# VHH binders against Peroxidase 8 (PER8), part 1

No score or structure here was measured in a lab: all are predicted.

Target 1, 290 residues: Peroxidase 8 (PER8), of Arabidopsis thaliana (Mouse-ear cress) (q9lnl0)
Amino acid sequence: QLRHGFYEGTCPPAESIVGRVVFNHWDRNRTVTAALLRMQFHDCVVKGCDASLLIDPTTERPSEKSVGRNAGVRGFEIIDEAKKELELVCPKTVSCADIVTIATRDSIALAGGPKFKVRTGRRDGLRSNPSDVKLLGPTVSVATSIKAFKSIGFNVSTMVALIGGGHTVGVAHCSLFQDRIKDPKMDSKLRAKLKKSCRGPNDPSVFMDQNTPFRVDNEIYRQMIQQRAILRIDDNLIRDGSTRSIVSDFAYNNKLFKESFAEAMQKMGEIGVLTGDSGEIRTNCRAFNN
Structure headers, positions and changes below count from the first letter of each chain, unless a header shows other numbers; antibody chains are not in Kabat numbers.
F, E and O are the ipSAE of ESMFold2-Fast, ESMFold2 and OpenDDE, as the mean of both directions, binder to target and target to binder. V2 is 0.75 times the mean of E and O plus 0.25 times the DockQ between their complexes.
[cut] marks letters that were taken out.
The coordinates of atoms that the task and the answers printed are left out; those that the model quotes come from them. Centres of patches stay.

## First folded at step 1 (VHH)

Design b6
Fold by ESMFold2-Fast, scan of step 3:
Structure b6 (fold): chain B 290 residues (1-290), chain A 120 residues (1-120)
Amino acid sequence: as target 1 above (290 residues)
Amino acid sequence: QVQLVETGGGLVQPGGSLRLSCAASGFTFSYYDMGWARQVPGKGLEWVSYISSGGDTEYQDSVKGRFTISRDNAKSTVYLQMNSLKPEDTAVYYCVKDEYGSGSYEFDYWGQGTQVTVSS
């Protein structure tokens, strides 16, 4: 029951409203694309794209936000603003889950990534349970990553597109890549730069894509080939026999990367979705209706 | 108030073993990913191992196969079993509560750390 144009009859301005809200936030802060990519990934891989991630915890009911892995997820105010405007023009019509998917799609295009259509018709979940959160760490091995992505229906090529594509924008904190700084196989000039950047209190961050930190493009794969990947999991992709050729294909063909990333993002947005009469249409993305 | 108390460090000879323990309090332990980080004298802080709230584990390359992380949610405790210790493993080891999230995250340090020295 997901289809293109789901809201054409019930809320014709739905996608344009989301797109404008996202553009206004992105125009003021280019890190919005990294934030929304992270939000959609963390939502979709935990019991499907049902906006369970958006639920605020209460003293009686913890939520997925209670898990430490989600402490750094940001951009909730962007979803809130889009939802508030949509409720004014089309009450109880557009799900929070659809808003997340549309917002992420539009933020990718703004950052120079692929433009693609998404199907809509998602409904919002009725549960947000800390024990359901199973997320990959930034240092995970290729073997572990392959198992995790396979468990949610993704092949190796799609995994490489999602890991690299997700890391072509955004930052990583220094505590997570000290092993890379110590690795003699890492580009020596970059190692020296990172050692300087990572000196100091409060676990500083660096851009994962050192050349085009605000663009969704294939540059991250070129950096993997040049021994310039910031995170171990990214570096592992060029070193592992099961992923090496895919990294090379993306590094030398931006069109192929963009097409693969768009397809991967479309597939991710359709994981475990609720449609029809399942779930609900929340009036506040941060709270269940009841 | 969040507290992490590390124990189990000490002096061992190369090739020896140690088991570190971290007793956690002040938060719902089972909801949080936990880990171990170490600070080598004269060097920066380095992530060592990680365990998710669900029990999935990850290790940095230099310790993989030698160290094993585990947790006991009933006791609010995380452990690090360290085998085949090398002089290069000499460091202060910190138990960390992981604030990992989106493309940006931070570690909490609430313990004093525990010293591990590998020397003859």
Scores: ipSAE 0.000, ipTM 0.246, lowest interface PAE 12.9, mean pLDDT 86
Fold by ESMFold2, look of step 4:
Structure b6 (fold): chain B 290 residues (1-290), chain A 120 residues (1-120)
Amino acid sequence: as target 1 above (290 residues)
Amino acid sequence: QVQLVETGGGLVQPGGSLRLSCAASGFTFSYYDMGWARQVPGKGLEWVSYISSGGDTEYQDSVKGRFTISRDNAKSTVYLQMNSLKPEDTAVYYCVKDEYGSGSYEFDYWGQGTQVTVSS
């Protein structure tokens, strides 16, 4: 069963160790929050929050990392550092799935987002198959997105919090938003800037939140209202009648957004978790135990 | 080198059926989403259908209930069964390989295309 403070008796420093490792990385590189948000989302929506994404492929067995939709996921070394320290203090105690959950929570707070508690007690999965990866792209319709989020237990409000909250930090590569550059309804000054930025070689990237790209806040929703969303899915949220009012509510009430995002992240972190004697506690997050 | 080869196009009467095939090579087929797009004369490119690496399907509203996408990972082949064809379905149909889900206009790779003409 998941509970708050799961490690208080078995590994009292668990959450503080993860927090320190995350802070050290974040202090050097503010993009850590975007990396961990994407890592947790990609892990949790693929057969649950069991750290299956962390498994490295071998010559004989591909993994979830082998799928192109996961090619941009990074930050695995942060999880490795936390796990290494935890194994020295509390061998075979803290799961990789819990490390990802705690690390993501802490990185959100460092970036000015909500501070919230997470339940712990997750165990690590025993499979990582490419065929299990089912991720939506940035041009999906709102209707398709609602269907996908509903299939993993999320209502429309939770979906809007996760999509916008997940995009308030981080970058998008130019290949992903060419349709936006051609959209006459996009803010003309931003559109011109993007055409210039995207001319370079090697598929350049831009920040999805053009105003506060390193902060977890409601600014992405204000950008959507101003017709400055980078990705098609984000622009669709303000244009579609089923999501428009939620976008407006978040844009005009940062506290509401932060509370909603915290709740959404708590729910996401509990999708399909393994507990009790299911799964394992990996000693190396990149590989199944022997 | 990615190769996508479409076959099965042709001339059919309104209400008829046609089955398109796409033979894929040069990549690990089972890892990627696949789909169909079409170039309608005078109207431009539109997305038709996709099938994820895991077999989940999605369709453009105008073809739902009439078209069925499927894949055979053992043969590295994608199919599009087109029933109840209308003159509006006349287009060059392209097999596409895509890393991102349905609704995308930007695809990694395209086939050569196969002509479908619906006319009396």
Scores: ipSAE 0.000, ipTM 0.144, lowest interface PAE 18.0, mean pLDDT 86
Fold by OpenDDE, look of step 2:
Structure b6 (fold): chain B 290 residues (1-290), chain A 120 residues (1-120)
Amino acid sequence: as target 1 above (290 residues)
Amino acid sequence: QVQLVETGGGLVQPGGSLRLSCAASGFTFSYYDMGWARQVPGKGLEWVSYISSGGDTEYQDSVKGRFTISRDNAKSTVYLQMNSLKPEDTAVYYCVKDEYGSGSYEFDYWGQGTQVTVSS
């Protein structure tokens, strides 16, 4: 039921409004791309792309935001601003799920990533339960990761594109890669740098992509090959025989990466979507209508 | 109670240098990613530089090679060394921080800003 140009008849300015809001935020803060990528991923892989992640917890009802793994997800204000503008122009028309999808797409392009179209027509879910949140950790094996991604219909190549592509922007806190700092196989210069960075209190953060942390490109894969991966999962991708060739291909062919990443993002954004009369169109992305 | 106070702005000739400082208070400074943004006359607010709590830095393309961001956690201060200044750098500069202190890609702007004017 998803289609390109879903809003052409009901809210023609829908995508342009979202794009403008995203641009304004991105222009002030280049980390917006990483934020929205993380948001969409954490929403979609948990019971589908239904904007369930956006629901605020209450004293009576916890939400997916209540889970520790989601504590670092940001960008909600961007979604709220877009929703606010959309409700003024097209009330009760554009779902929060579609806003997240469009916003993420546009932020990727702004960061030098591939341009791609997305089908729209998503509706918002009626459930946000912490118990549904099952996310992979940064030290997960490739085998475990492959199994998890296959369970939601993704092949190995798509997995590699999403993991690396998602990590080519943004930061990681030191607590997430202590095992890497102790790894003698890591580039010695980088290891030394990270040790120094992580000496500070309060769990310091570093760029996962040490060279182009604000750009969506294949640089993260080159760094994997160079033994400069920050997270264990990224290092595992280049070490594991089932993913090594894919990593190499992406590292040496940015065009291939971008094409693969675009396809992967399109596919991810359609996981378990609600359409038609399912779910609802929220008027406030942070709360159910009732 | 969170406060960011920018200082160091002024009038300089093209090619000159300035060093901006941002004194932070009201939060655990060392936990937060910090940065600088600027308001160019007639334009919107734009980012200038970023520094993670671990010390990793990034810059807008237009200022790369000329500006250097640094931080002193002991003094709860972030700095912006601006060299080879150009008229295009004229703006009000604002200190920014991660809104939630998690390094999760959102900055909030807090402060009066400091005026930087580059003119012959």
Scores: ipSAE 0.209, ipTM 0.639, lowest interface PAE 2.0, mean pLDDT 92

## First folded at step 3 (VHH)

Design n21
Fold by ESMFold2, look of step 8:
Structure n21 (fold): chain B 290 residues (1-290), chain A 118 residues (1-118)
Amino acid sequence: as target 1 above (290 residues)
Amino acid sequence: QVQLVETGGGLVQPGGSLRLSCAASGFTFSWYDMGWARQVPGKGLEWVSYITSGGDTEYQDSVKGRFTISRDNAKSTVYLQMNSLKPEDTAVYYCARYEDSGYPFDYWGQGTQVTVSS
């Protein structure tokens, strides 16, 4: 069963080892937080937080990584490095699912976001099927998004915290927001800048939070109010009556946002987890045990 | 063969300026976010500046307002204009190629020494 400090008796340095590995990567590249946020979200919403996303495909067996929506997920090497160190100190003890959870929590704090505890005790899943991947795109309506988040146990406030909080750092490629470039309601200076940025070859990237792209803070909600959201779903949050007041509350109250985001991340990290004797403790996060 | 070659380092007095260049070859430069990191003597490698393939830029707090990163995709080159240099900026500066999610250390140059002293 999940509990705080699950590894205190079996691998006392577990959380500190993960924290050090994450810090070393973050200190050199502050976009680690965006990578781990996306990794955890894509793992947890596809049949639960069981690290199924980490499984590499083979020529004979595709995995969740084989799906195009997952093509941009990065950070697997950070998880591998933490797992390698943990296997030296505490063999076959710390699950890959727990490493993802702890690493993401730590990366949020490093980027100026809330500090929060996570419960641990997850075990790793035994399947990674492309057909299980059902991720919503960035142009989905708020109504569709509310239904999807409700189906995994999240109310509207939690949804707004996760969507905006997940997009307060990181990049989006031009192919994901072509509709925004054409939207006359978008801030005209930013729209013009994006048109220039997107002329470049090979699907260029821009920051989703144009003001504080490396900090986990409420700035994305202020950008939404200013008509500067990069992705359609983010712009929809300020435009839709069911979410507009929540966006405003977060934009004007950073403490409320941080508390809501921490709570939302804690809940997300517990979707569909395997515990006890279910699943396995992988020795290599990229492959099922033999 | 991926290569990143930094030039433009040297000795400069406090308050002075330098322009670092990073010539990239062996890969499609316009696909990648790029950046600079530095290694201060006796300390680890720390991020300095980042530029997305779309041209968005960001800087660590200690250099913001003094340093400017830019890129020229036609020349496969990243630049770091360093103004108002301080002794604390003394370091070996490395050019980096980052993946789409911004992972460092996939490919690094050999570095160029910047020394700020009177």
Scores: ipSAE 0.612, ipTM 0.846, lowest interface PAE 1.8, mean pLDDT 90
Fold by OpenDDE, look of step 7:
Structure n21 (fold): chain B 290 residues (1-290), chain A 118 residues (1-118)
Amino acid sequence: as target 1 above (290 residues)
Amino acid sequence: QVQLVETGGGLVQPGGSLRLSCAASGFTFSWYDMGWARQVPGKGLEWVSYITSGGDTEYQDSVKGRFTISRDNAKSTVYLQMNSLKPEDTAVYYCARYEDSGYPFDYWGQGTQVTVSS
């Protein structure tokens, strides 16, 4: 079972090693926070937090990485580096799933987000199947989103915290928000800016949070209220009666957002985890042991 | 195959200006986010500026208002205009390509030396 300080007896430096690796990468590349958030989300919501997303596909065996929606996931090198160091100090002890969880937590804090503890003791899964990957698109309705999140045990408030919190850092490619560029309700100045940005070839990217794209804060919700949401789902959150008040509360209370986001992240990181004798401890996060 | 070549570094007085250029080759330049980082000897690599493929920019707090990042997709080049330079800006500056897939790792150039001294 998961517990705080799981590695205190088996690998005392586990979390500090991960933290150091994450810091070094973050210090030279502030997009690390967005990358790790996306990685953890794309892993956890697909059959649980078992590091199945990290498996490289082979000619004989496709993996979750083979799915288009996962093509833009980054941060694998960070996990690999942490795993490499951990295997030297504590061989076959720390799971890739726990490394992802710890790394994401630490990157959030570095980006000004809330500090929170995570329970550890996760094991790595033995399955990575493209057919399991069912992720919501950026134009999904709030009703559909709520239904999806409820199916994995999340309430509406947690959903709003995860969606907005995940979008307050990182970029979106123009192909994901063409409907917004055509929306007359969108802020006219931002719409004009995005039209220019998206004129270029090869599906250009822009910041989802136009003000603090490298900080984990409540700015994305303020921008929602201001009709400056980039993705349709973010705009829908402020327009829908079931989520409007939550968005407003987060927009005007950063402390509330941070607390809610911390709780949401803790909850997300525990979805469908393997513990005890289930799964395995991978020696290479990109491959099953057998 | 991927290559990043930095130029424009040199010695400058405090308060002076430099313009760094990074010529990119071996990949579709317009597809990728680009940026600059710097390293002082004995210290870690520190990010300086970031520009998305769509043209959005972000800066480290210590250089905000003084540095400007830009890109020319037609020339496959990213620039860093550095104004009001300070001694603490002295470092080797590296151009970086930021990956969307996380594999392979981000690419960096050989770097160009910037020295701010009286």
Scores: ipSAE 0.656, ipTM 0.852, lowest interface PAE 0.8, mean pLDDT 94
Fold by ESMFold2, look of step 7:
Structure n21 (fold): chain B 290 residues (1-290), chain A 118 residues (1-118)
Amino acid sequence: as target 1 above (290 residues)
Amino acid sequence: QVQLVETGGGLVQPGGSLRLSCAASGFTFSWYDMGWARQVPGKGLEWVSYITSGGDTEYQDSVKGRFTISRDNAKSTVYLQMNSLKPEDTAVYYCARYEDSGYPFDYWGQGTQVTVSS
């Protein structure tokens, strides 16, 4: 069963060790929050929060990392460093799935987002199959997105909190939003800026939140209202009647957004978890135990 | 304050057509997805079709190709054109506003009876 303070008796420094490792990386590189948010989301929505995403492929056996939708997921070295330290002080005790959960929570707080507690006690999955990866792209309709999120237990408000909250930091590559550059309803100054930024080679990227790209806050929703959303799905959230009022509520109430985002992240971190005797405690997050 | 009023039901022979209308008031109609559900005798309530504020439509498999949902934002009205009607389409049809309150739809009209029988 998940509970707060699961490691208090078996590895008392567990959360502080993860927090220090995350802080050290974040201090050197503010993009850590975006990396960990994406990592946790991609792990949790694919057969649950069991760290299956962390498994490296081999020439003989592909993994979830082998799927193109996961090609941009990064930050695995942060999890590795935390796991290495935890194995020194508490061998075979703290799961990789819990490290991802704790690390993401701490990176959100570092970026000015909500501070919230997470329950722990997750165990690590025993498989990582490319065929299990079913992630929707950035041009999907709101109706399709609502169905996908409902299929994993999320209502519309939680979906809007996760989509916008997940996009308040980080970047999008130009190939993902060419339809936005062509949209005459997009803010004309931003369109012109993006056309220039996207002329570079090798599929350049831009910040999804043009005003506060390194902070977890409600600014992305204000950008949506101003016709400045980078991704089609984000622009659809303000245009669609199913989500418009929620976007407006978050845009005009940062406290409401932060509370909603914290609750959404807590719910996401508990999808399909393995507990008790299920799964394993990996000694190396990149590989199954013997 | 929110009101949904269905009209256009009735008795029709198999193979016939009906057009249901739903007049909406008490909210900004163009901001909301709208839909139709039906209560079939001996079964629970089931969805039939919906249309997003952006005009995207979806249909349950048993009505796809026969039913068409549409909306007129200027008149705050949603329609269901039902063609090639079958006896199994007999039900009370409800117009609904989509909202996330833990259910697919949060406001319903009073319903209109559609009976397909010879």
Scores: ipSAE 0.000, ipTM 0.092, lowest interface PAE 23.2, mean pLDDT 86
Fold by OpenDDE, look of step 8:
Structure n21 (fold): chain B 290 residues (1-290), chain A 118 residues (1-118)
Amino acid sequence: as target 1 above (290 residues)
Amino acid sequence: QVQLVETGGGLVQPGGSLRLSCAASGFTFSWYDMGWARQVPGKGLEWVSYITSGGDTEYQDSVKGRFTISRDNAKSTVYLQMNSLKPEDTAVYYCARYEDSGYPFDYWGQGTQVTVSS
């Protein structure tokens, strides 16, 4: 089962190696935090945190990467690099699932987010099926979102923390928020800006958090209150009576947000994990051993 | 193939200005987020500035207010206007393409030397 310090006896440098790799990438590319957050989320909410998302598709065997909603997921090279280094010092010891978990945690902290511990001992899954991928879109209602998150054991507060926390860093392509650009309730200045940004070809990207796009903080919630949410789901969070107070609390209390986000991330990272003799320890995160 | 070619580096006195250019080719420029990083000898590559394909910008704290990143999609070029330069800004500056896909390919140019010295 999962425990703190799982690798203390088998691979003492495991977490430090991952941390170093993540730092090196983050230091030259601050979008790493958003990338890893997205990666972990897209992995964990789809049949558990088993690194199934990391499997490359083949002509004979499609994978979760084959799904359009996963097309923008990045960070695989970070995981690969960490895995490579780990295999040199601790062969067949550290799972890809744990690497993703540790990497994401560390990237959050680097971006000014909360520091939190994670239990380790995850194993890698033996299944990566596109049909399992059922991710929520950016225009989903709060009610639908709540239902989805509850199905995996999350309450409303945790949901709000994960959604907003995940959106306080990273970019959104214009195609994802065309409904917002047409929304008269959106801040007029921002709407005008986004119209200009989205005028260009090839589905331009903008920061979801217009103020601190590289920092894990509560700024996204403040912007929700200000009618400056980019994605519809974010706007829905502040408008819906079931989530409005939570958004408000996070917006005006960064400490509360960070604490809630840390807890949420810990919970998320433990969804449907494989432990013990289940699954495998991949030697290559992009492929099953067999 | 993807190519990024940096120009505009040089020697300047503290308080001086430089404008770096990065000519991109081999890909649809307007599709990609771009940025600048720099490396001091003996140190790691550090992020300097970022610009989305939609034109949103972000900066490292140490250069905020002094540096400005911009892009011209018609020319497939990204720029870095560096004002109020400091000795600490001395580094090789690299233009970077940031890949937003399941198969990330971050590309960097050959770099251009920026030296700030009295």
Scores: ipSAE 0.688, ipTM 0.866, lowest interface PAE 0.7, mean pLDDT 94

## First folded at step 4 (VHH; from n21 with W31Y)

Design n21b
Fold by OpenDDE, look of step 6:
Structure n21b (fold): chain B 290 residues (1-290), chain A 118 residues (1-118)
Amino acid sequence: as target 1 above (290 residues)
Amino acid sequence: QVQLVETGGGLVQPGGSLRLSCAASGFTFSYYDMGWARQVPGKGLEWVSYITSGGDTEYQDSVKGRFTISRDNAKSTVYLQMNSLKPEDTAVYYCARYEDSGYPFDYWGQGTQVTVSS
């Protein structure tokens, strides 16, 4: 089973190696936090946190990466670099799943988010199938979202923490929020700005958090209250009676948000994990050992 | 092949200004987020500024209010206007492409030297 300090006896430098790699990437590219958050989410909510998302597709075998919703996931090179270093000092010891978990945690802290511990001992999955990928879109209703999150054991507060927290960093392409640009309830100044941004070719990107796009903080919730949410789902959170109070609480209490987000991330990172003799420890995170 | 070529560096006095340019080629410029990073002597590469393909910008705290990043998609060029320069800004400045795709490659140019000294 998962435990704190899982590698203390087998690979004592495991977490420090991952942390160093993440820091080096983050220091030159602050989008790393958003990348890793998205990666972990897209991995964990699809058949558990087993690093199945990391498998490259081949001519013969498609993978979860083959799905359009995963096309924008980044950060694989960070995981690869960490894995490479770990294999040198602790061969076939640290799973790719744990690397993703540790890396994401550390990137959150670097971005001003909460510091939290993670239990380790995850193993890597033996399946990566595009048909398993079922992700919610950016225009989903709150009711649908609640149902989806409950199906994997998350309550409404945890959902709001994960959705908002995940969107407080990173970018969204214009194609994802065309409905918002047409929404008369959206802040008029922001709407005008986005219309201008989206005139460009090749589906331009904008910050989801217009104020602190590289910080993991509660700013996204304040923007929701201000009718400045970019994605429809974020706007829905403040408008829906079942989530409005939660959004408000997070917006006005960053400490509460951070605590809730830390808890949510810990919980998410443990969805459907493989432990013990299940799965494998990959030597290459992009490929099964066989 | 992807190419990024930085220009505009040089020697300036404290309080002076420089404008860096980065000419990009070998890819659809308008599709990609761009940015600047710098390497201070004896330190690692650190980010300076970021601009989305849609034109949103972000800056490192140490350069906020002094530096301005912009882009011209028609010219496939990203710029960094550097005002109120300080000795601490002395570094090699690199232009970077930030890829928002499943392939994790950030591309960097050769860099341009910026020296701020009295």
Scores: ipSAE 0.642, ipTM 0.849, lowest interface PAE 0.8, mean pLDDT 94
Fold by ESMFold2, look of step 6:
Structure n21b (fold): chain B 290 residues (1-290), chain A 118 residues (1-118)
Amino acid sequence: as target 1 above (290 residues)
Amino acid sequence: QVQLVETGGGLVQPGGSLRLSCAASGFTFSYYDMGWARQVPGKGLEWVSYITSGGDTEYQDSVKGRFTISRDNAKSTVYLQMNSLKPEDTAVYYCARYEDSGYPFDYWGQGTQVTVSS
């Protein structure tokens, strides 16, 4: 059903069109990788990778975007631009779910992360309900996180790759890590810097990876080892005995991290997919077809 | 209503310095991450520098050590101090506001021309 090169016969330029659109956005705005990583994760863990997250709410119908944990998801215009180009070349052919998958893969490579193949052939979902959104917050215990990831088919190593790999780029706002600033075990220089950064009004942001914030690499795990993780969940990974050794392995072996992250992203992109005649091929990624 | 207005561009000899300013209005400046991008003649827009609302900074490799981004939240202004300028820095420089939630993903100013030549 899912296969490499699904569009080779029906839309040969599909992956190159998505890649060009993503590159053009990424070259001017390096936060694209963080945005697309979060978009794919939030889409896939909520009833599968069916692009249900992309549906805009209407006056009469809320969507997954109406839920507060999705309020920080961005980059939808990148998906729209790719879809618009694809509809001109190959009408009604390339799903929005596949665009998100391909775009995220390409943005990872642009940011210095692993280059990996993805299988395609996803179709777009026909529902987007706020009640389906069950996302973990940044302060959950490792045990709770392991249980949640196991419920969607992921072992502990895959979970650690996704959590840290998803945080090697991007920002966090001060409201999300106040408990870290109060933690005397946090690196004292970073803690002092964060206290200053967070004095500003309107919930300021900082990089989650204080050293290489625009590169997908293992630096976040080195930060965890050094007690410099910004978010509680990231600090929990180095403190908990069930995940500590995996964090150390990634921190000291970037190749292992990149291989593990690529595998984890491939697996995440295949959660609960619709294929064949299921779902639809949306013409507009923001709305169901009529 | 969101407006970003760049100033401070001009003609400079190689090795010289310029300071770009970006005056922001129509939004709560201190909430947003800001940055600079540039359009080199014959090429697309490329990222130059980024500053979080909390003050963290990062730069494209080609400008690290020569350019410094800063912000003054009280004046709603972003700055780019450009030292040791090279001919390849010749471009239209754009100030950007970056969203980390909502739409659109970014906002851009009108740009200011920087020309580095003898």
Scores: ipSAE 0.611, ipTM 0.851, lowest interface PAE 2.0, mean pLDDT 91

